VH-VL binders against q0aze0. Designs and how they scored, part 477

Target 1, 268 residues: q0aze0
Amino acid sequence: MKIILVNNRFKENTEKKAQEIAGQLSALNVEVIIDNGLDEPYAGTVDFIMVLGGDGTMLRAARRYGQRAIPVLGVNMGTVGFLSNIEINELAEYLPLILREEYSLEARMMLEVAVFQQQSLLTRVFCLNELLLRSNSPRMLSFALEISGQKLEPYRGDGLIVSTTTGSTAYSLSAGGPIADPQLDAFIVTPVASHIINKRPLVVSPEREISLHLLEEREAIIGIDGQIKMDFGAENRVLIKRAPHPLLMVNLKAKPFFTSIDRSLQRQ
Below, E stands for the ipSAE of ESMFold2; O stands for the ipSAE of OpenDDE; V2 stands for 0.75 times the mean of E and O plus 0.25 times the DockQ between their complexes.

## First folded at step 22 (VH-VL)

Design RC5 (framework fv_ragifilimab; at its last look DockQ between E and O 0.91; V2 from the best seeds 0.89)
Fold by OpenDDE, look of step 22:
Structure RC5 (fold): chain C 268 residues (1-268), chain A 122 residues (1-122), chain B 113 residues (1-113)
Amino acid sequence: as target 1 above (268 residues)
Amino acid sequence: QVQLVQSGAEVKKPGASVKVSCKGSGYTFTGYWMHWVRQAPGQGLEWIGVINPDSGGTKYNQKFKDRATMTVDKSISTAYMELSRLRSDDTAVYYCARGREFETYLGYFDLWGQGTLVTVSS
Amino acid sequence: DIVMTQSPDSLAVSLGERATINCKSSQSVLYEYDNKNYLTWYQQKPGQPPKLLIYWASYRESGVPDRFSGSGSGTDFTLTISSLQAEDVAVYHCQQYYSTPLTFGQGTKLEIK
């Protein structure tokens, strides 16, 4: 068995724990790769990904490895979030199940975000939570939203979030988006401080495509999962689709989503 | 083993063009954004632009958008930067630099080429 | 464009003493979305390309001695060498990567007094 341990390069305790766990796994004849995000993703074949840290680390791991259809386990290290399944102090208990591959998987839809410069593809990113388009100034943006060729009325506001159902409890929630069942595949399009007070979030079929571009010569910012930043101007376009592959999240421990929402949100 | 190797020094006349190459080795070439930065003698660093070696997508400093052209040949893990209509103030050491952040061109540089001196003189 | 201004332009410090280089951005390079400062420091020795020292304002690159440290947030940043060594003689550059065009400070030449 070969396992990638993903830790947070900005959290030393996660690095230390990764080393410790790596030693333990090695003693069990498990090959271990540690990924702190400073190097390119490991390109070799692996059987399991263990994420040590919080939601942020999971998001990074999802972007790096989600397309490879590898089971990903979130191991929380004392943070508040929605994406970890077990606690670090529970790892020893569940390790035998991991090694025997006795766990269930939950498929989580990811976004495919394509950013264009003029008509050329600048980059393509897969992400688990959301894309944020936001003004780079205190002024409102005017931007166009198109859904499967249907052009909506221009949006005017601070920005827009396109989120997965997984991401519904992230920034989209703060912006007034609905909480969505993570077992549901859908886009959530949440306006950020629209000048139209009653502008409501949209729940959109994952079969559709979402296109964004600015209607003015203004500077904006694209944010992805709260970790990726790009400039966004009039010369740019964003195309959002359902990623061709979902993230396979490992369920070792029952974690009822709806019964834990209030508790989790209160801690944030 | 992980390195960027650039082409040799160039001497050009004003109005000419120069094309500098940068070959990456020891890492996945298409996995890192490739930036170009120049440094005039005794001066600071100036960002020219960036290219995504995988998609070929580019973003230029507006100062150079009409004169600089960045390209890549993935088959040989080589990036190119061509600067046209050269002027004397284009005299500088030109660097290719690997962006550390994988998912965005907004980044800092963890690997640099050795630099290519381009001298523009009449 | 975000203008980066370093101070001083040149600095002479005795061996073993603290060296402090400042970098100011014309706009904040703190991104509220990820709460990170998009600021990096490089060391450049004569005839060599810049070498990465600090990224995200305060994180030290692997292999960089712990006498180097970065601090600051928003528009004001500082590179500190707690105890100057002979090998630290170089030009130091700050760089923002908050927005394009990516921009650098004018550089600070650090010498031994």
Scores: ipSAE 0.910, ipTM 0.951, lowest interface PAE 0.5, mean pLDDT 95
Fold by ESMFold2, look of step 22:
Structure RC5 (fold): chain C 268 residues (1-268), chain A 122 residues (1-122), chain B 113 residues (1-113)
Amino acid sequence: as target 1 above (268 residues)
Amino acid sequence: QVQLVQSGAEVKKPGASVKVSCKGSGYTFTGYWMHWVRQAPGQGLEWIGVINPDSGGTKYNQKFKDRATMTVDKSISTAYMELSRLRSDDTAVYYCARGREFETYLGYFDLWGQGTLVTVSS
Amino acid sequence: DIVMTQSPDSLAVSLGERATINCKSSQSVLYEYDNKNYLTWYQQKPGQPPKLLIYWASYRESGVPDRFSGSGSGTDFTLTISSLQAEDVAVYHCQQYYSTPLTFGQGTKLEIK
C-alpha cells in the first residue's frame, strides 16, 4: 500500500508529526510519500491520501490530487475545521480500518476554472471552495455574468463569488450567501457589495457553465480557494463548470454537519 | 539534475530579431510557468513575460507586447523568446526562470537559466 | 505597475556586523485573503543568475544560512544579514509578485568595509 502524507509545515507546524506518522506506517510496510507543498505533486499511483492539518491544507491537497479519484482523509491537528474527519489523537484507533480499506466515501463537487487571455486559454485550475472576482482598486467593477449563455443584467460592485456547496461556509458566507448541505451539488453565486439593488445570491444547477468578464477597463483579481491569485482585466474571461471528478473524502467517524455548523455559529 | 539550459550568446544589428531557447530537464516541464527576465549591463532585472508550457498561454509586460513572442515546444521541453526590432538598449543578459508556484503566474523563481547575452551594436 | 525601490544603492559593512537592506513598494503587496506578502529577495553574484533567498517576505529558502532574514509587511520590507560573512558580497534584489508586470528593485550592492 502506498499513501501520500500531505502537510503544511509553514502554517500548521506539522512537519515533525508527519515524520512520526511516516515512520509508523513504514514499520507496517506501507510506502509513504510526504508532500509538504514545496515540491511537485507526486505523479505515481497511490491508494490513499492523508492530510495533516486544517482546511487550508485540505484545499491544497484537493487542488493537487482531487481529480485522481483517490480517497482523501482529513486529520485535524488543532483548530477544528469543516474538512477534517478525525483528530490526530484518534489516528491509531482508525489506522487498522484505513489499511483494510474499511471506510465510506463522501463526494464533494469541485470547480473547473478556465482563465482566458483575449481568446486563448491561459490556464485551467481546480477548486474546492470558491472562485472570487474582486476589485483591486477603490473603484467598483462593472462586469457581466452569463449562465449557460443566458446574459444577466450587468453587475456593479466589489465583485462576485462562485462557490461550491462545500465553499458555502467560506467567503460566500461572509458575503451573505446561504449555508448549503455539502452533499448537494450546486453553484452558489454571491455578489460582493453590489451597488445594483436586488442582485441576490443565486443557487445554480451544477450542469450549468458560468462565464465572467469585465465591462470596463479596471484592475481586478481572481482568487481561488483563498490561496491562488491571478490578475483579471478587460482582456480576460473566466469559465467555470463542475470538475470532471469530485473530491472523495474518507468518512471514518460520523460528523453531523448541521449540529456542527449550528454550534460554530453560536460561538459568536 | 533539475536545470534550465539556454542557447549561446548572440550579436545582432539594430532592427534584427533574436530567438533565445531554454531547455528544462529533471522536472515536469509542463507543470510550471516559464518566465523571461532580462538584465542590461549595470542595470536591474526586468520581467518580459510568462508562458504556460501546457496551454501555450502567455502574458507579456506591456513594454514588450508588440516585440516579444514566447513559445514552447513540449516535445523537447524547450521554451523560446523572440524579440524583434532590436535596439541598442536591448543589449542585456536574457534569463529564463521557472516559477515555483504551479497554479499561478504570480510567483517567484527558484530555478534560473545561465543567461544568454544578446548584444545589439549600432 | 508596482514600483520597487531599494535603499541604499550600495553599502559597505564590516565582517561580523549587521547589514540591512530596505525595499519599498509603491502599493501594498499584502493579499488579505491568504495574509501573505508577495515579496521575494534574491542574491546575485558576478556572472551568475539570481539565487532565491527569501520568499513570502520572511520564509528562508532551504540551504540559505540562518543569518539571512526577511521582515516587513505591506509596502516596507527589510533583508537583514545578522553577521556579515565574506561570501555575502553580492547584489541583492527584491521582487514583488502581487501583480503583473512582475517588478524588481534596482538592486543593492553589498561590500565588506
Scores: ipSAE 0.861, ipTM 0.919, lowest interface PAE 0.7, mean pLDDT 91
ESMFold2 (binder alone), look of step 22: mean pLDDT 94; pTM 0.958

Design RC6 (framework fv_ragifilimab; at its last look DockQ between E and O 0.94; V2 from the best seeds 0.89)
Fold by ESMFold2, look of step 22:
Structure RC6 (fold): chain C 268 residues (1-268), chain A 122 residues (1-122), chain B 113 residues (1-113)
Amino acid sequence: as target 1 above (268 residues)
Amino acid sequence: QVQLVQSGAEVKKPGASVKVSCKGSGYTFTGYWMYWVRQAPGQGLEWIGVINPDSGGTKYNQKFKDRATMTVDKSISTAYMELSRLRSDDTAVYYCARGREYETYLGYFDLWGQGTLVTVSS
Amino acid sequence: DIVMTQSPDSLAVSLGERATINCKSSQSVLYEYTNKNYLTWYQQKPGQPPKLLIYWASYRESGVPDRFSGSGSGTDFTLTISSLQAEDVAVYHCQQYYSTPLTFGQGTKLEIK
């Protein structure tokens, strides 16, 4: 059995803990690859991914490995968020179940984001939570949103969030979007504007294609999962689709979404 | 051995073009953004542009947009930068560099080529 | 464009003493969503390409001696060499990667007094 341990190199306790766990797994004849975020994603075949840390570390793991249909377990090292399943102190208890593959899986929709420079594909990235389009100056953006070729009336404001249901509790929520059941597949399109929202949030079928481009030259940025940043200008457009594969999250311990909403939001 | 190896020095006349090559080895060539940077004698570093070796997509410093062309040949793990309509103030060492951040072109460089001196004189 | 200004342009420091090099950006290079500063330091010796020293303003690259450190946030950054060695004679560059065009400071030449 071969496992990837994902940690955050900028968090001292997760790096040290990853080394400890790797040693323990090696004693059980499990091959371990550590991914601390510095190097390119491991390219070889693995059976399981274990994420040590909070939601942010899970987001990176999802972007790197989510399209590979590999079980991903979130192991909390601190404040419980929305994407961890067990605590680090419980790992030894659950390890036999992991090795025997005695767990269930929950699928979470991801976004596929294609960024174009003029007519050419510049890059393609996947994300678990959201794409943010935001002004990078005091001036408002004027931008076009198209949904499956249907041009909506132009947007004017600070920006727009295109979120998954998993991302509904992240930046989309702060911008006034709804909390969505993460078992649903949908886009949540949330305007980023003043206290009085000019346009309402939209919930959109995951089978739609969403396109964004600026209508005037302005300095803007694209943010991915609150972690990846790119420039966005009049020469760019972005195309957003449901990713080919969902993230497969491991459930070892029951964690009901609705009864834990307040605790999870308070703990972040 | 992880490295970037560039083509040799060139001497050109004003108005000509130059094409510098950069071969990457020891790493996944298409997994990282490739950058071009130049340094005129006694001057600082100047970014020319970036290319995604996987997609071929490019982003240029607007100063060079009309004269610089970046391409890749994935089959031989080689990037190219061509600068046309050369002037004497294009005399510089031209570097290729690899970005550590693979998900974005807003990055810093953990691997540099050895540099290619291009001299433009009449 | 984000203009990067280093100071001083040149300095001489005695062996074993502390050297400091400053870099100022014309606008903040701090990304609020990650709380990371998009600022890197390079060392460049004669006839060589630049070599990565410090990334994200304060993180030392593997293999870089621990006498090198980076600090600062937003618009003001400092590279510090705590105990200067003869091998540290070089030109030092800062670079921002907050937005394109990617830009560098003009360089600071460090010499032994």
Scores: ipSAE 0.838, ipTM 0.908, lowest interface PAE 0.8, mean pLDDT 91
Fold by OpenDDE, look of step 22:
Structure RC6 (fold): chain C 268 residues (1-268), chain A 122 residues (1-122), chain B 113 residues (1-113)
Amino acid sequence: as target 1 above (268 residues)
Amino acid sequence: QVQLVQSGAEVKKPGASVKVSCKGSGYTFTGYWMYWVRQAPGQGLEWIGVINPDSGGTKYNQKFKDRATMTVDKSISTAYMELSRLRSDDTAVYYCARGREYETYLGYFDLWGQGTLVTVSS
Amino acid sequence: DIVMTQSPDSLAVSLGERATINCKSSQSVLYEYTNKNYLTWYQQKPGQPPKLLIYWASYRESGVPDRFSGSGSGTDFTLTISSLQAEDVAVYHCQQYYSTPLTFGQGTKLEIK
């Protein structure tokens, strides 16, 4: 068995724990690759990904490895979030199940975000939570939203979030988006401080495509999962689709989403 | 083992074009943004542009938008930067540099080529 | 464009003494979502390309000695060499990558007094 341990080098406790766990796994004849985010993603074949940290680390891991259809386990290290399944102190208990591959998987839809410069593809990113378009100044943006060829009325506001259902409890929630069942595949389009007070979030079929572009010469940014930052101007377009592959999240421990959501939100 | 190797020094006349190459080795070429930066003698560094070796997508400094062209040949892990309509103030060492950030062009550079001196003189 | 201004342009410091180089950005390079500063420092020796020293304003690149440190946030940043060594003679550059165009300071030449 080969396992990738994903941690955050900027958090020493996660790095230390990664080394410790790597040693333990090695003693069990498990091959371990540690990914702290500084090197390119491991390109070799692996059987399991263990994410040590919080939601941020999971998001990074999802972007790096999500397209490879590898089971991904979130191991929380004292943070509040929605993407970890077990606590670090529970790892020893569940390790035998992991090694025997006795766990269930939950498929989580990801976004495919294509950013264009003029007419050319600049980059493509897969992400688990959301794409944010936001003004880079206190001034409102004017931008066009198109859904599967249907052009909506121009948006005016601070920005727009296109989120997965997984991401519904992230920034979209703060912007007034609905909480979505993570087992549902859908886009959530949430306005950020819209000029239209009653502008409502949209729940959109994952079969549709979402296009965004600015209607004015303004400086904006796009944010992906709150971690990736890019400039966004009039010469740019964003196309959002359902990613061709979902993230396979490992369920070792039952986490009742709806019964615990209020508790989780109160902790944030 | 991980390195960027650039083409040799160039001497050009004003109005001519120069094309500098940069070959990457020891890493996944298409996985890192490739940047071009120049440095005039005794001056600071100036960003020219960036290219995504995988998609071929480019973003240029507006200053060079009409004169600089960045391309890649993925088959040989080589990036190219062509600068046209050369002027004397284009005399500089031109560097290719690898971006540390994989997912965005807004990044810093952890690997540099050795530099290519381009001299523009009458 | 974000303008990066270093100070001083040059300085001479005795061996073993502290060297301090400042870098100011015309706009904040702090990304509020991650609370990270999009600021990096390079060391450039004569005839060589720049070498990455500090990224995200305060993190040392692998292999960089502990005497190098980066600090600051928003618009004001500092590179500190706690105890100058002979091999530290170089030009130091700050660079922002908060927005395009990516921009550098004018460089600071550090010499031994």
Scores: ipSAE 0.913, ipTM 0.947, lowest interface PAE 0.5, mean pLDDT 94
ESMFold2 (binder alone), look of step 22: mean pLDDT 94; pTM 0.956

Design RC7 (framework fv_ragifilimab; at its last look DockQ between E and O 0.95; V2 from the best seeds 0.89)
Fold by OpenDDE, look of step 22:
Structure RC7 (fold): chain C 268 residues (1-268), chain A 122 residues (1-122), chain B 113 residues (1-113)
Amino acid sequence: as target 1 above (268 residues)
Amino acid sequence: QVQLVQSGAEVKKPGASVKVSCKGSGYTFTGYWMYWVRQAPGQGLEWIGVINPDSGGTKYNQKFKDRATMTVDKSISTAYMELSRLRSDDTAVYYCARGRTYETYLGYFDLWGQGTLVTVSS
Amino acid sequence: DIVMTQSPDSLAVSLGERATINCKSSQSVLYEYDNKNYLTWYQQKPGQPPKLLIYWASYRESGVPDRFSGSGSGTDFTLTISSLQAEDVAVYHCQQYYSTPLTFGQGTKLEIK
């Protein structure tokens, strides 16, 4: 068995724990690769991904490895979030199940975000939570939203979030988006506007495509999962689709989503 | 073992074009953004542009948008930067550099080529 | 464009003494969503390309001695060499990668006094 341990080098406790766990796994004849986020994703074949940390680390892991259809386990290390399944102090208990591959999987839809410069593809990114389009100044943006060829009225506001249902409890929520069942595949399109309250979030079929571009010569940014930052100007276009592969999240421990929402949100 | 190797020094006349190559080795070439940065003698560093070796997508400094062309040949892990309509103030050492940030072109550089001196003189 | 301004342009410091180089950005390079400063420092010795020293304003690149440290946030940043060594003679550059165009400071030449 080969396992990738994903941690955050900027969190010393996760790095230390990764080394410790790596040693333990090695003693059990498990091959371990540690990914602290600095190098390119490990290209070799692996059987399991263990994410040590919080939601941020999970998001990074999802972007790096989500397209490879590998089971991903979130191991929380004392943070508040929605994406971890077990606590670090529970790892020893569940380790035998992991090694025997006795766990269930939950498929979580990811976004495929294509960013264009003029007519050329600049980059393509898969992400678990959301894409954010936001003004780079206190001024409102004017931008076009198109859904499967249907052009909506121009949006005027601070920005727009296109989120997965997984991401519904992330930035989309703070922007007034609905909380969505993570077992549902859908886009959530949430306007970010402090003064335009008549714009309502849209729940969109994952079969549709969403495109965004600015209608003015303004400087904006796109953010992906709150971690990736890019400039966004009039020469750019964004195309958002359902990723061809979902993230396979490992369920070792039951986590009742709906009964824990209020509790989790209160902790944030 | 991980390195960027650039082509040799160039001497050009004003109005000419120069094409500098940069070959990557020891890493996944298409996995890292490739940047071009130049440095005039005794001056600071200036960003020219960036290319995604995988998609071929480019983003240029507006200053060079009409004169610089970045390309890649993935089959030989080589990036190219061509600068046209050369002027004397284009005299500089030109560097290719690998971006550390995997997912965005907004990044910093952890690997540099050795530099290519381009001299523009009449 | 974000303008990066280093200070001083040059300085001489005695061996074993502290060297301090400042870098100021015309706009904040702090990204509010990840709370990171998009600021890096390079060391460049004569005839060589720049070498990465510090990234995200305060994190040392692997292999960089502990005497090097980066600090600051927003628009004001500092590179500190706690105890100058002979091999530290170089030009130091700050660079922002908050937005394009990516921009550098004008460089600071550090010499031994």
Scores: ipSAE 0.897, ipTM 0.939, lowest interface PAE 0.5, mean pLDDT 94
Fold by ESMFold2, look of step 22:
Structure RC7 (fold): chain C 268 residues (1-268), chain A 122 residues (1-122), chain B 113 residues (1-113)
Amino acid sequence: as target 1 above (268 residues)
Amino acid sequence: QVQLVQSGAEVKKPGASVKVSCKGSGYTFTGYWMYWVRQAPGQGLEWIGVINPDSGGTKYNQKFKDRATMTVDKSISTAYMELSRLRSDDTAVYYCARGRTYETYLGYFDLWGQGTLVTVSS
Amino acid sequence: DIVMTQSPDSLAVSLGERATINCKSSQSVLYEYDNKNYLTWYQQKPGQPPKLLIYWASYRESGVPDRFSGSGSGTDFTLTISSLQAEDVAVYHCQQYYSTPLTFGQGTKLEIK
């Protein structure tokens, strides 16, 4: 069995803990690859991914490995978030189940984001939470949103968030979007400080294609999962689709979403 | 092991073009943005542009957008930068560089080629 | 365009003493969503390409000696060499990667006094 341990090299405790866990697994004849965020993603076949840290480390793991249909377990090491399943002090209890592959999986929709420079594809990235389009100046943006070729009335404001249901508790929530059940597949489209009073958040079928472009030249940015930043200007366009594969999150410990929502938000 | 190897020095006349090559080895070539940067003698560093070796997509410094052309041949892990309508003030060492933050072109460079001196003189 | 201004243009420091190089950006390079400063320092010795020293303003690259440190936030950044050694003679560049065009400071030449 081959496992990737994902940690954040800038959090010393996660690096030390990853080494400890790698030693334990190696003693059980399990091959371990440590991904601390420095090097390129491991390209070989693996059976399981263990993420040591908070939601931010899980987001990076999802972008790196989420399209490979590999089980991913979030192990919390401090701040309780929305993407961990067990606490680090519980790992020893659950490790036998992990090794025997006795766990269930929850599929979480991801976004595929294609960024264009004029008519040419510049890059394609995946994300678990959201794409943020926002102004990079005190001036408002005027921008167009199209959903499966249907052009909505122009937007004016600071920007727009296109989120998964998993991302509904992240930046989308701060901008006034709904909390969504992460077991649903949907886009959640949330305006940011809209000056158009009838622009409310939209919940959109995951089969739709969402397109964004500016209607006037302004300095804007695209943010992905709050971690990846790109310029966005009048010569850019973004196309957003459901990603080909969901993130397969491991369930070892029951974590009731609805009864725990306030506790998780309090610590975010 | 991991390296960028550039083509040799060039001497050109004003009005000509130059094409510099940069071969990457020891890493997944298409997984990282490739940058071109130049340094005139005794001067600072100047970014020319960046190319995504997977998509072929490019962004240019506006100063160069009408004269620079970046391409890749991913089958041989090689990037190219061609600068046309050369002027004497294009005399510089031209570097290719790899960005560590490969999910975006807004990045910093952990790997540099050895540099290619291009001399433009009448 | 974000203009990067280094000071001083050149600096002479005695062996074992502290060297301080400043870099100022014309606008903030701090991205609020990840709380990171999009600023990097490079060392460049004669005839060589630049070498990465510090990224995200304050994180030391692997293999870079502990005497090198980066600090600052927003628009004002500092590279410090706590105890100068002979091999530290080089030109030092800061670079922002907050937005394109990617831009560099003009460089600071560090010499032994």
Scores: ipSAE 0.834, ipTM 0.910, lowest interface PAE 0.8, mean pLDDT 91
ESMFold2 (binder alone), look of step 22: mean pLDDT 94; pTM 0.959

